VHH binders against 5'-3' exonuclease (pol). Designs and how they scored, part 34

Target 1, 302 residues: 5'-3' exonuclease (pol), of Buchnera aphidicola subsp. Baizongia pistaciae (q89ad1)
Amino acid sequence: MIIYKKNVNYLLIDGTSYLYRAYYAFLKFKNNFNKPCGAIYGMLNMLRSMLLKYPYSNIVVIFDSPQKTFRNELFIPYKKNRPKMPNDLKEQILPIHHIIKHIGIPIISIPHVEADDIIGTLATKLYKKKYFILISTNDKDLAQLVNIHIHVLIGTSNIVLDESKVKKKYGIIPKLIPDLLGLMGDNSDNIPGVPTVGKKTALILLKTFGSLENIYNNIEKIPKCLIKKAKTIYNNLHTYKKLAFLSQKLATIKTDINVNITTKKIKMLPPCTTEISNFFLHYKFYNWNKLLKQGLWLKNCK
Short names: E, the ipSAE of ESMFold2; O, the ipSAE of OpenDDE; V2, 0.75 times the mean of E and O plus 0.25 times the DockQ between their complexes.

## First folded at step 13 (VHH; framework vhh_6fv0_2)

Design m7 (from k6 with S105A; at its last look DockQ between E and O 0.78; V2 from the best seeds 0.00; counts 0 for: pae E 3.1 > 2, grease 24.5 > 24.2)
Fold by ESMFold2, look of step 13:
Structure m7 (fold): chain B 302 residues (1-302), chain A 124 residues (1-124)
Amino acid sequence: as target 1 above (302 residues)
Amino acid sequence: QVQLQESGGGLVQPGGSLRLSCAASGFTFDDYEMSWVRQAPEKGLEWVSTISYSGSTIYYKDSVKGRFTVSRDNAKNTLYLQMNSLKPEDAAQYYCARPWYFYDASGTWEFDLRGQGTQVTVSS
């Protein structure tokens, strides 16, 4: 039985998050020459699953590049505490790009531009052309992009987040996620936020005043609010105003980067079965090669 | 500032050999896969080979497999192309590049060319 996801025109995959997921799922997986290949196997497994689950969707994989971005220029500590990519994952990247190409899935990476901003720009351009977009990522910040026709899958969840589900899950509407992060910060990206303001306090302030801008336009009303420690929060909001707006700017995904990417350029191509088979044989993926030869590797199991 | 400097080109007879070098500066060289590309006069840019970050994986255009060998020395920030059994069809300006990963409808890689290249001429 085949179940089709009929409403998704484009599936935008955060390729870097998929790489790390695959790597840590298959840490001990090695080829015949004792070289790690678990990220290769895991990435192919996840991409095959998405190809089978979304057979009518045009799939695009987006990767980060190693160059610094505008966020690194705005705030030197931005993402400073992230560990470097493990060498044995790094050496698997070229084979992964090679096989994705031969499956016929387009890859996008732009120097000096974060993958999130590429995804945000593509999703917005495709939305304006009346397409339905699904974004698959581990990055919770991409939930800010959700609207009536842009939805997200975050992590390993099977639940597609629309606007109402983002509000239920995060406590705020998608467009206010940058404002939330401007207040509470984000430890994983080293985005500072306002000291002492956590998620609960930030949500109360945003629900009361509607936006980060409105919080500051009404800052004198905060001592009279019913929130705990209103005086301490007022003092810190006042003292760290510039840091709050810097944090909001760092957390805001760009949707208007200058890219020469048309729907024609990101269209999937037919798979090159000969090159895929050679790849599977090289990495000893014999069961997958058998399925490929039977025309079943890209189809659901019977 | 990113710089790539190609060298080692020259004139050779068919069947001869050349070794090209590419000196890299202004970026962390071992963060990047690297490519050799070539351009014959009045022809489009043609991919030749790509080598992974560590040098552990290498892909070649079919027409050069077995004749060309790419290598890298990450300690010296240098990319190499050993070309053996050269044919007149191999005559071109050779560039080293960091590949971009855009596809167009033709399925070609986009390349970040930074140097002037080095000329390889094969004459009978």
Scores: ipSAE 0.412, ipTM 0.774, lowest interface PAE 3.1, mean pLDDT 84
Fold by OpenDDE, look of step 13:
Structure m7 (fold): chain B 302 residues (1-302), chain A 124 residues (1-124)
Amino acid sequence: as target 1 above (302 residues)
Amino acid sequence: QVQLQESGGGLVQPGGSLRLSCAASGFTFDDYEMSWVRQAPEKGLEWVSTISYSGSTIYYKDSVKGRFTVSRDNAKNTLYLQMNSLKPEDAAQYYCARPWYFYDASGTWEFDLRGQGTQVTVSS
């Protein structure tokens, strides 16, 4: 059993995921500030929790950029069902970046690149260097990255997805998650998949043939392996082959983004207590300022 | 075409004032935070200020606090930098920039879009 608290070399935080979670969790948060600050408070609360839980881990926060990505170009309907970021949340991004910087946590946001792909790329690079990586996110699709050295933490909970847990949750090994989503689709991201192919059917096919590619290499055998609607499924697989592979591609996290991210660049810095204090006072986080002065806010960072 | 164009630079005496403008085009201006950066001769690019989407949050370099004021007019797709009490040390090529965030140990600011710049000279 992996002792995560001391053995996690790198904690990669899905900042976008945290941001939205914080925003909705503290929507009613009021501190007599004239501007919305619930997302700021929530983000800091979650980050503080992680800093305290993983005091020996190098933490990196990764955010989405506002620009379109290659997925938008490949499939116009991609994530079109998601609402735009609220303005009151958008206004909180700069302060969040500001305070994270002064806490000493490196931030990565790359134009035209999704946070997931940055996380995938960075995790892969670190994996190759024999580091153990924990990815903190509320997006379970990142489970496709899970292996012996990469696990996924569900948000700020204590629930960690290793390979065994991924298999239990999805019914398939991590590397086949994109294949699964290619077949059944993903409504959350507006990925279409193959019509009439649900999770159950997709799992049967993947377990039988081993991959999306191999399913199509053996497409003539499909009627023999399915009990229900075999003919319909066969026809749809045949008709929507391009869509299946497109869906798979959309669901696949990139691990080879061409960016110059080195271990040196993502190194944590000592916190700037003065700037943090000023920030807390500005937003009337008086309790946190008190803790900060007492050395208790970032207890494990000193 | 995505573009930023700076203007308003010039020669001023120490203690003088200038107002820089940056005209943005080719993208949704109010969807982006904006920054001013400057580069003096024989020096690297230096961050001066960043302003949020609506202008509700602003950060400055310490050396320019109280003297410089950044603002924006989203209706005009324009970014401004009012520079008062100018010092010789403020002399530089000033650039309007659209930031992307890569905060690392080097402390270097990165930008995915930057204008051609406008020259500010401070001399007696």
Scores: ipSAE 0.816, ipTM 0.916, lowest interface PAE 0.6, mean pLDDT 92
ESMFold2 (binder alone), look of step 13: mean pLDDT 78; pTM 0.775

Design m8 (at its last look DockQ between E and O 0.85; V2 from the best seeds 0.00; counts 0 for: pae E 2.8 > 2, unsure alone 64.4 < 65)
Fold by OpenDDE, look of step 13:
Structure m8 (fold): chain B 302 residues (1-302), chain A 125 residues (1-125)
Amino acid sequence: as target 1 above (302 residues)
Amino acid sequence: QVQLQESGGGLVQPGGSLRLSCAASGFTFDDYEMSWVRQAPEKGLEWVSTISYSGSTIYYKDSVKGRFTVSRDNAKNTLYLQMNSLKPEDAAQYYCARGPYYFYDSSGTWEFDLRGQGTQVTVSS
């Protein structure tokens, strides 16, 4: 039973994940000017929820940048199956950044760096300082970051992934998730993995040998540990060794991005209610403006 | 080569007007938000304005609201800054910047991954 740790020092929000969720959730949401603002509304709704649920936590929102990353260079097909960001969503990014700023939440977006790697790096740094970190995201691959001080919140839900839950869900400990994905691939990111190696086979191998590296160090023993298609799997593992490790690398969240992110730089500021109000009026969020004026919109905010 | 090139700066009297232009090359212009920033002598870099990809959303520094107008022509890969009612306090080196993409601190300092060489604006009687 994951004891809801009320003492979250840092809440790292996957802003890109939130953005897409908000966009699709409020696709039909238009303002009186018939301009798409559903992503803005949804993003604010989600952020408000987090502010209210975690009033004593330091919140940081992390976004992807539009530039190519090292993964694109390593593997050209990486995420090529994903559609480009719609223009109507793209146009909502600036307002979102604007309002988040005035709410007082720090934003991190680094050119040529994926949000996941920023989150991984920041979480690791904060972990070393003995903080408890909660990562809010809809991307379950971030579960690889989970440890005793880093948990993953599934979006704005109450579902928190700790080590036990990750193990139950994936069948493997968090640190081996990249190894698992290296073997079986990840279609969502167009990571190939090893042909014919599925989740079940990958799990057997990882449980038996302990890591991708150790699997290959003991590759001659594989036919003895597999009941079905052992020869085929052995041959494919051998043939696609480079691909397996490449896939693992692609699936591995970086925790050592060379960026000077300090605790001082990610400190929350008091909200600017005047600018927030102006923003709400501009987008005709009248109900929220009313709540804001009543002190109820950010009721539990610092 | 990815670059930004500013033009249109000069000497004007208080109350005068200038129109700055920024020519972008080497990248897909309409995929990026664009900004104007300025730096006065012995002062730090100051944000002036940001315009969204299509120009549908614009933000200004408070001190320039009502006087400055940012616009863009994506077909020409050009960013503009119309500056009216110029004040001595507006005198600075003006830069075109790609972004903002990066918020590094809670103070609201915006970082840019590309900036031009700048154009000088002088306001003097």
Scores: ipSAE 0.757, ipTM 0.889, lowest interface PAE 0.7, mean pLDDT 92
Fold by ESMFold2, look of step 13:
Structure m8 (fold): chain B 302 residues (1-302), chain A 125 residues (1-125)
Amino acid sequence: as target 1 above (302 residues)
Amino acid sequence: QVQLQESGGGLVQPGGSLRLSCAASGFTFDDYEMSWVRQAPEKGLEWVSTISYSGSTIYYKDSVKGRFTVSRDNAKNTLYLQMNSLKPEDAAQYYCARGPYYFYDSSGTWEFDLRGQGTQVTVSS
């Protein structure tokens, strides 16, 4: 239902999702040198909100790297239609990493590994150690990771999604989200799915047969299960079987990437107030610098 | 072939200057933050400086700030390190490195995914 503040041991932040959200929210925000700093401001604003809301949680920020991953090797068009990062956003990344480090929040990025797979692997490892994990992201596909100890915040919502809320919101249990995307595809990631199979049809098939594998084990029963266009859907499922399972594989978040992760390596450090102050003064964040000097920037005001 | 190739090292007297170059090939140079790191004999790798994609933001290790200047020429795929007022403690093998990516290190240690073979800087004492 709702994760209470003291129950969250680790907060995993999809840093790339936060970066773009901050950038587009503050496009005209510029620093003393008339250069864009809106992503810096917005990222700090969102991170400060999380630090204040979850003062007992260990926060970790995860970023994508620019290198190709195994998904690009499996399917060359994967994410090919995504626009390149704007140059003025690219220039804000180094300052963002710099200030996050001095606040004491660990950053993780692994060459050739998507942030989703890092988040999935970390969340799974921490869950196996009996920790409670909250994932904050704009990517709805991360809902596939939800279980009894792993919950998600999607977008700017204050509503934490558990298993029940994922099923209510998305129509299926978290574990079947990759199967859903295997059928309907995902245009944002250039994941093809099965032609003519949209979300409504995919949900009917998954609710009836329980999994992508079971749909294909029972493929001859499909004309009896659908009212309109059942023959077209049956034919396309049959014709595009390889594409369905490729799409499912592309959509499945890895939880077992080969990384040397310990809880000590991702533990937050005390903030470096001097470096944070220098940063705030450089970017003309004078009100925040005043709060920092008063010991109020990271303090809950209530 | 993805490659970083450093040059410009040599022997210099204390107080002298050197300019190091790093030629990058096999990748889109201006998509990456670039760094200089160094290693003295039988010592660990030490971070020196990081420069943003266009060169608009630069961070230096405290002990070199004011003496070293990093720059990049994205048209030539080249990273530079101008070292002035050199001290004996600056003697090391200098490496250019692609991207300061963080790898599970909350202690603040910088990590990098590509590094050249280096160029030697020797300061006479």
Scores: ipSAE 0.429, ipTM 0.778, lowest interface PAE 2.8, mean pLDDT 84
ESMFold2 (binder alone), look of step 13: mean pLDDT 77; pTM 0.768

## First folded at step 14 (VHH; framework vhh_6fv0_2)

Design n1 (from k1 with W100Y Y101I; at its last look DockQ between E and O 0.69; V2 from the best seeds 0.00; counts 0 for: pae E 3.8 > 2)
Fold by OpenDDE, look of step 14:
Structure n1 (fold): chain B 302 residues (1-302), chain A 124 residues (1-124)
Amino acid sequence: as target 1 above (302 residues)
Amino acid sequence: QVQLQESGGGLVQPGGSLRLSCAASGFTFDDYEMSWVRQAPEKGLEWVSTISYSGSTIYYKDSVKGRFTVSRDNAKNTLYLQMNSLKPEDAAQYYCARGYIFYDSSGTWEFDLRGQGTQVTVSS
C-alpha cells in the first residue's frame, strides 16, 4: 500500500539515531563556532527535511537516556561493544534540545527506557486510536513494529517499509523479527543468539515452525530438517535454549512501557521564530536565518 | 540512592543576592544536563536555567538573563545558581532538576529527578 504523505498522522523520529548520524556526517563542521556543532547542524537539517516532507504530521522526537535499562540488567554484555558517546557530541545535546523545543516539536526521553521502547509504546497507543504512524530511524530493528498502520522510514531515504517490504528485506514478517534475532543474534547490539545458527538457518526454522517457541516445541524434529548441519543445530538449540529466548527478549521492542504520554501532550506548537533566529545567528547559520526570515525554513502548518 | 539536595535559599531584600547549591549523589553527575526550576505560590513549575554536562552551554529564562548565573562543579557533583538583583517575582521554591520530557501541551519541561527544593523569599 502506497503511503500518502497526507495520511501520516504521526511521525515518530528516533532522535538518538538522528543524533549519531548527524554527528558523523558533519565531523568537520567546527568553524562556525568555537566548539563542534556538526551534530546540531545535521540534526536540524534532517528535522527540517522531515518538517517539509510531512507538513501536516505531528512530529515527535524520542531520545535515549543515559541510564541503564532492563536489557542491561538481563544481559550485562548488551551493547557493551558500543563506544561511549564522545564529549563533543554530548555537549551538542543541549543545543539540540533547545532548538527542537523552539521549533515546536515535542521531545521525549525517559530514564532507564530506550528510545525504541518509547517509540514502540507510543506507536502502539496511537495505532489503537486508529492513527497512521510513520517511524523515522536508521535502526532496522524497528521494522518489527511494522503493521497496517505503522510503517518505518529508513534513514533519509524515501524507502518506507510496509509489511510487504519488511518481508522482502528480512525474509520474514515483522512480528517474527525478534525471533529471527533471537536465533541468529545481533552483533550491533551484542545479542548472542544461538551458536552456529545463521540467518539462513534461522529463516528456514521460522518458516517451518512459525515461531521461536514453536521451534522449541518441535525441537525433536530439527535433526530431520533440511538444514545444513542439522544435528549440530539441534544440539546447540537444545543447549542454548535459555540464550535463544533471552536474545529474543533483548531484541523485542517493548510496546507496553508505562509512560504518561497522551496525544494532547505530543501535539506540536507553533515555532518561536525569534528564538530560532537567535539560535541560527549564534551558530552563524546565516543561510538558514535568511530562509527563516523569508518564511522558507519551516513550512509546518501545525 | 539517586538524589538531589538544594540549599542556599532564604530571605533577601529586593536587589539582593543569593547563591543556591545543589548536591547530586547516586549517579554520574557529568553525564547529565542539569536545570534549575522554580515554583511560586499558586503558579506552575517554571524553567529557570539549564547547563550542559561540561558547562560550556547555558540557557536562561529571559526574565533572569543578566541577573542569574548557573554553573557546575563536576568534581564536587554540585550545581550552582547565583542570583543577583533579585526581584519580588523571583520568590519561589527553587529546585534542582535532572533529565527532561518536553510536552508541547504545557510548553514546559518535565524532569526525571528533582530535589526537595529550597525556598527563596524576596521581601517587598
Scores: ipSAE 0.493, ipTM 0.796, lowest interface PAE 1.3, mean pLDDT 91
Fold by ESMFold2, look of step 14:
Structure n1 (fold): chain B 302 residues (1-302), chain A 124 residues (1-124)
Amino acid sequence: as target 1 above (302 residues)
Amino acid sequence: QVQLQESGGGLVQPGGSLRLSCAASGFTFDDYEMSWVRQAPEKGLEWVSTISYSGSTIYYKDSVKGRFTVSRDNAKNTLYLQMNSLKPEDAAQYYCARGYIFYDSSGTWEFDLRGQGTQVTVSS
């Protein structure tokens, strides 16, 4: 994958998903004052891995903000099931922002705007400037952004998802992921979908008719031989039509958020080695400090 | 109503001290990092300090380290800035700010809420 890695101009990291992955991977990591620091260590470990894998890419980390968004205004239960961030993870956020800044990686977080919409907007803007973009996230719904020059890494996979791999993995092309979620919903975001319509039924309908709109234009032609309980599915599709399209809207990532994020504003800066060293010594990351002093931790990525 | 109200500014001699306060209302104060930022006349907004939601982690701009101390009292929904050994370069309008620090390569600071500010003047 070295040839592909050299072609990636921008690497957009879903910082919130990295934060949670680091936290749960290193729950027992604590500093000398018995304070948890596992999310700090895990976040740095994952970011270092990306710096080493993509030494020619401009890396940007995007975080969610805690404020409500337009989706909460459209549908009050949206993401209501999400538990509050653990306090010991919340305490690690400021140090994480601090060290990312000293490494020279820009952070973006916008009040009232979800990270997904920032990523979607930024990726689209960079794509229009003819850049090749890689998005790294745990959120499978970001696969809807994939096109010829926007690709996605999901979770801990080393496999970069292009258009064909999204279709192979999820059963539909990237642009139809919001339609799929409009039918089946999304429990993690409390997006309702259509009652009784699961993934298997939704895929059959989308493969048959091509879109959520076309399904409803052809609702009497549901392929009864391929769908169990077709009468129930027909009735629920009819009854919950508005809910299906609301769910599709909730699942659709915005690509036109009105913020002035320019290429200049997201360019990486040189690392501040002295501040990174002080940080590593504070958290007792002595092996990393040794590597940093030897010029091996950063690998002179910029 | 969601608001931040700064107070405690004034005129001091070089080497003097001031204590700024920021009263927060209309939101869950304990859920947010809080920052002090300042703006001198005809200059851009300058970051001074950020404190974590519990007060356990604090960062300062290099030029104020050792002279300024930020603290918070979550029971009173109040943020404080103790400024000692004040210099003429510290003269500015000081703002209390809530939310994530939006930063980019150009050093722009963005916040979702800040107050009207309180003036600090350092004069002989």
Scores: ipSAE 0.361, ipTM 0.751, lowest interface PAE 3.8, mean pLDDT 84
ESMFold2 (binder alone), look of step 14: mean pLDDT 78; pTM 0.789

Design n2 (from k1 with Y101V F102Y; at its last fold request DockQ between E and O 0.73; V2 from the best seeds 0.00; counts 0 for: pae E 3.3 > 2)
Fold by ESMFold2, look of step 14:
Structure n2 (fold): chain B 302 residues (1-302), chain A 124 residues (1-124)
Amino acid sequence: as target 1 above (302 residues)
Amino acid sequence: QVQLQESGGGLVQPGGSLRLSCAASGFTFDDYEMSWVRQAPEKGLEWVSTISYSGSTIYYKDSVKGRFTVSRDNAKNTLYLQMNSLKPEDAAQYYCARGWVYYDSSGTWEFDLRGQGTQVTVSS
């Protein structure tokens, strides 16, 4: 179901999370030449959905680069356990970049900078200009960016998460998500956290003391009646203090990346419908080409 | 040491041909999209062509389409650009480039690695 949204000024799309979602949703999708094109189709399907839902928003797609970032320098195992990108997904990236360009959507990818930090920096700059920003991603960690003007869609949800909904869904306010991950870690990104501290214990500690810093300033006041194996938790918090703060730092999205990305550089361009049609015909997306020629694939205003 | 080394530039008459090479070393060549970009005197960097990891997908700037052919030999870690029907407007320093292509709405490009370039001069 497509819901038109009139009050979102900028829609920031986590392109890498869209790539993986599209790829795994359409693993068996091939064109008539038995070549994998499921990530291409799925990515376009999701982008078209966003273009139709947010016809008045300026849409930007942000991709990770493959290069190491500051997080890899801080902690060598960071994201080490993630599987390598499948070769048939890698082959679909260039066509995806090509079609997004011809649709007129700006793409940002900065060497040695994670997409999360680009998104965090852009969202913060636009927020300071009083714009409303929606971030679309599969990465739950981006919920830390939510505030009064920055909202997030995570996964396939149609529900826009504001501060209240982030707290209801995750048990903590957005700004404390890095503190939560500093304690419990994040297995998907190989962020260690504090041994034996899971989500339940981390939430109790954060609700009691308000921040990772305050937990450590008040470590003797840990509420033993609310925490199973409190002695073990106390000892591990003490022993692994540096690891907790390293984990918090790894989980914190940067909002101050020193790159010169101006609002003029991220303004959408008019679509090149001839090139989009050629692309659809090349991949045998004939139904989409028919919709494009009828003015129904993109929302056009004259 | 991670390097890209362009060669094969030179002076040619309009309508002539040149073949540029780019030797890659110090990284896994077939993990990357590769691009040719060019810079004319006192102008910005201009994208020319990009080829996928395996060479199965290729895109060209409109003004060179049909005249230029990019290819890669992953066994030799080498990127090629065959330039035919050269025009005076093709004269530039040509660079091979590795990695993601930053594309903003103004058409500005950024790559994670490029070589020193090789000069192509077209003299009437």
Scores: ipSAE 0.465, ipTM 0.793, lowest interface PAE 2.4, mean pLDDT 85
Fold by OpenDDE, fold request of step 21:
Structure n2 (fold): chain B 302 residues (1-302), chain A 124 residues (1-124)
Amino acid sequence: as target 1 above (302 residues)
Amino acid sequence: QVQLQESGGGLVQPGGSLRLSCAASGFTFDDYEMSWVRQAPEKGLEWVSTISYSGSTIYYKDSVKGRFTVSRDNAKNTLYLQMNSLKPEDAAQYYCARGWVYYDSSGTWEFDLRGQGTQVTVSS
């Protein structure tokens, strides 16, 4: 399937993913402003790129909330391996929200709900309305949402994951990604999976049996399907059955959270150039201000 | 357990001053941006000001710039709003609000936590 940029109705941006990407990318970013502003600059740079690349798309930025979610309650170690947000990054969040607002991009953050689940839910709702959705994120696990109307853009790159590319990348179709992660785990999110079951083994099992559930329905056949460590894997699958399904659940993005998000609420507004200019001047983004005054910073805006 | 409690409201003459306080409890105060919002009779919720976790970044509604000052004391888990040169148009129920802000195209503001509010009345 050939996807044209102008056919993207909605661009859902993983704001939290963008935030961290921007922060680390511009750690050494220096200007005449004394306060840290690398994340601000990076975020704006990425958003500008998206605005220019997808001028006809409705862009929405979704952020995590700081509160605990159902995953934290379900599994205490969930994402505990993640460092706390640095103070210098934390201080940049308000300015980022401020400027995004004046750019005219709607922002969504829901308490006790992860951005991924908001994205999943919103994408699903929009999908049902026959829109085409592009999700921009550096978290590749969102590939589980991919279908004929939902694709995933890897960050601000030109790499777009459709069903075929997901299969090529992961070795499995999108809907089975949670099953895969349930078996092999996800270290980035501290999802345990089944001990000694790696990606290769998990893929073999899923390809053979079709799902995590069906793997366990046919668990006695597993030793005949594996070449290496078959008995060990069999025993671990048996022993850690609950953990496998828990891991699957943790890795599954929700698409049915109860939130009142309408197309009206996420509609972009015209940019406020005066406030944007003031913002650029405040942070000494003089080159961008110059471009803005020339009408070149938001060149492809609606 | 998690709570915001506003205080300091009252009746003042035009040109008068009030200082509002918001006591936070049940959460790590300095992990959150804090905001003041207000709602006048027969009007919707209106944003007034937001302050970053450290207080180093502050934004105000244009109509209150130069008159209102937001501040916070993280050691005391308290948010403040100094209101000077009060006008009749400032009369409203004032609320402190925590954390992330949802902003939609209709201008609706949503917060993860908001207090019960304190009434500010400015006589005309």
Scores: ipSAE 0.672, ipTM 0.860, lowest interface PAE 0.9, mean pLDDT 92
ESMFold2 (binder alone), look of step 14: mean pLDDT 78; pTM 0.783
OpenDDE, look of step 14: ipSAE 0.519; ipTM 0.804
ESMFold2, fold request of step 21: ipSAE 0.360, 0.337, 0.397; ipTM 0.745, 0.739, 0.764
ESMFold2 (binder alone), fold request of step 21: mean pLDDT 79, 78, 78; pTM 0.791, 0.784, 0.781
OpenDDE, fold request of step 21: ipSAE 0.642, 0.581; ipTM 0.848, 0.828

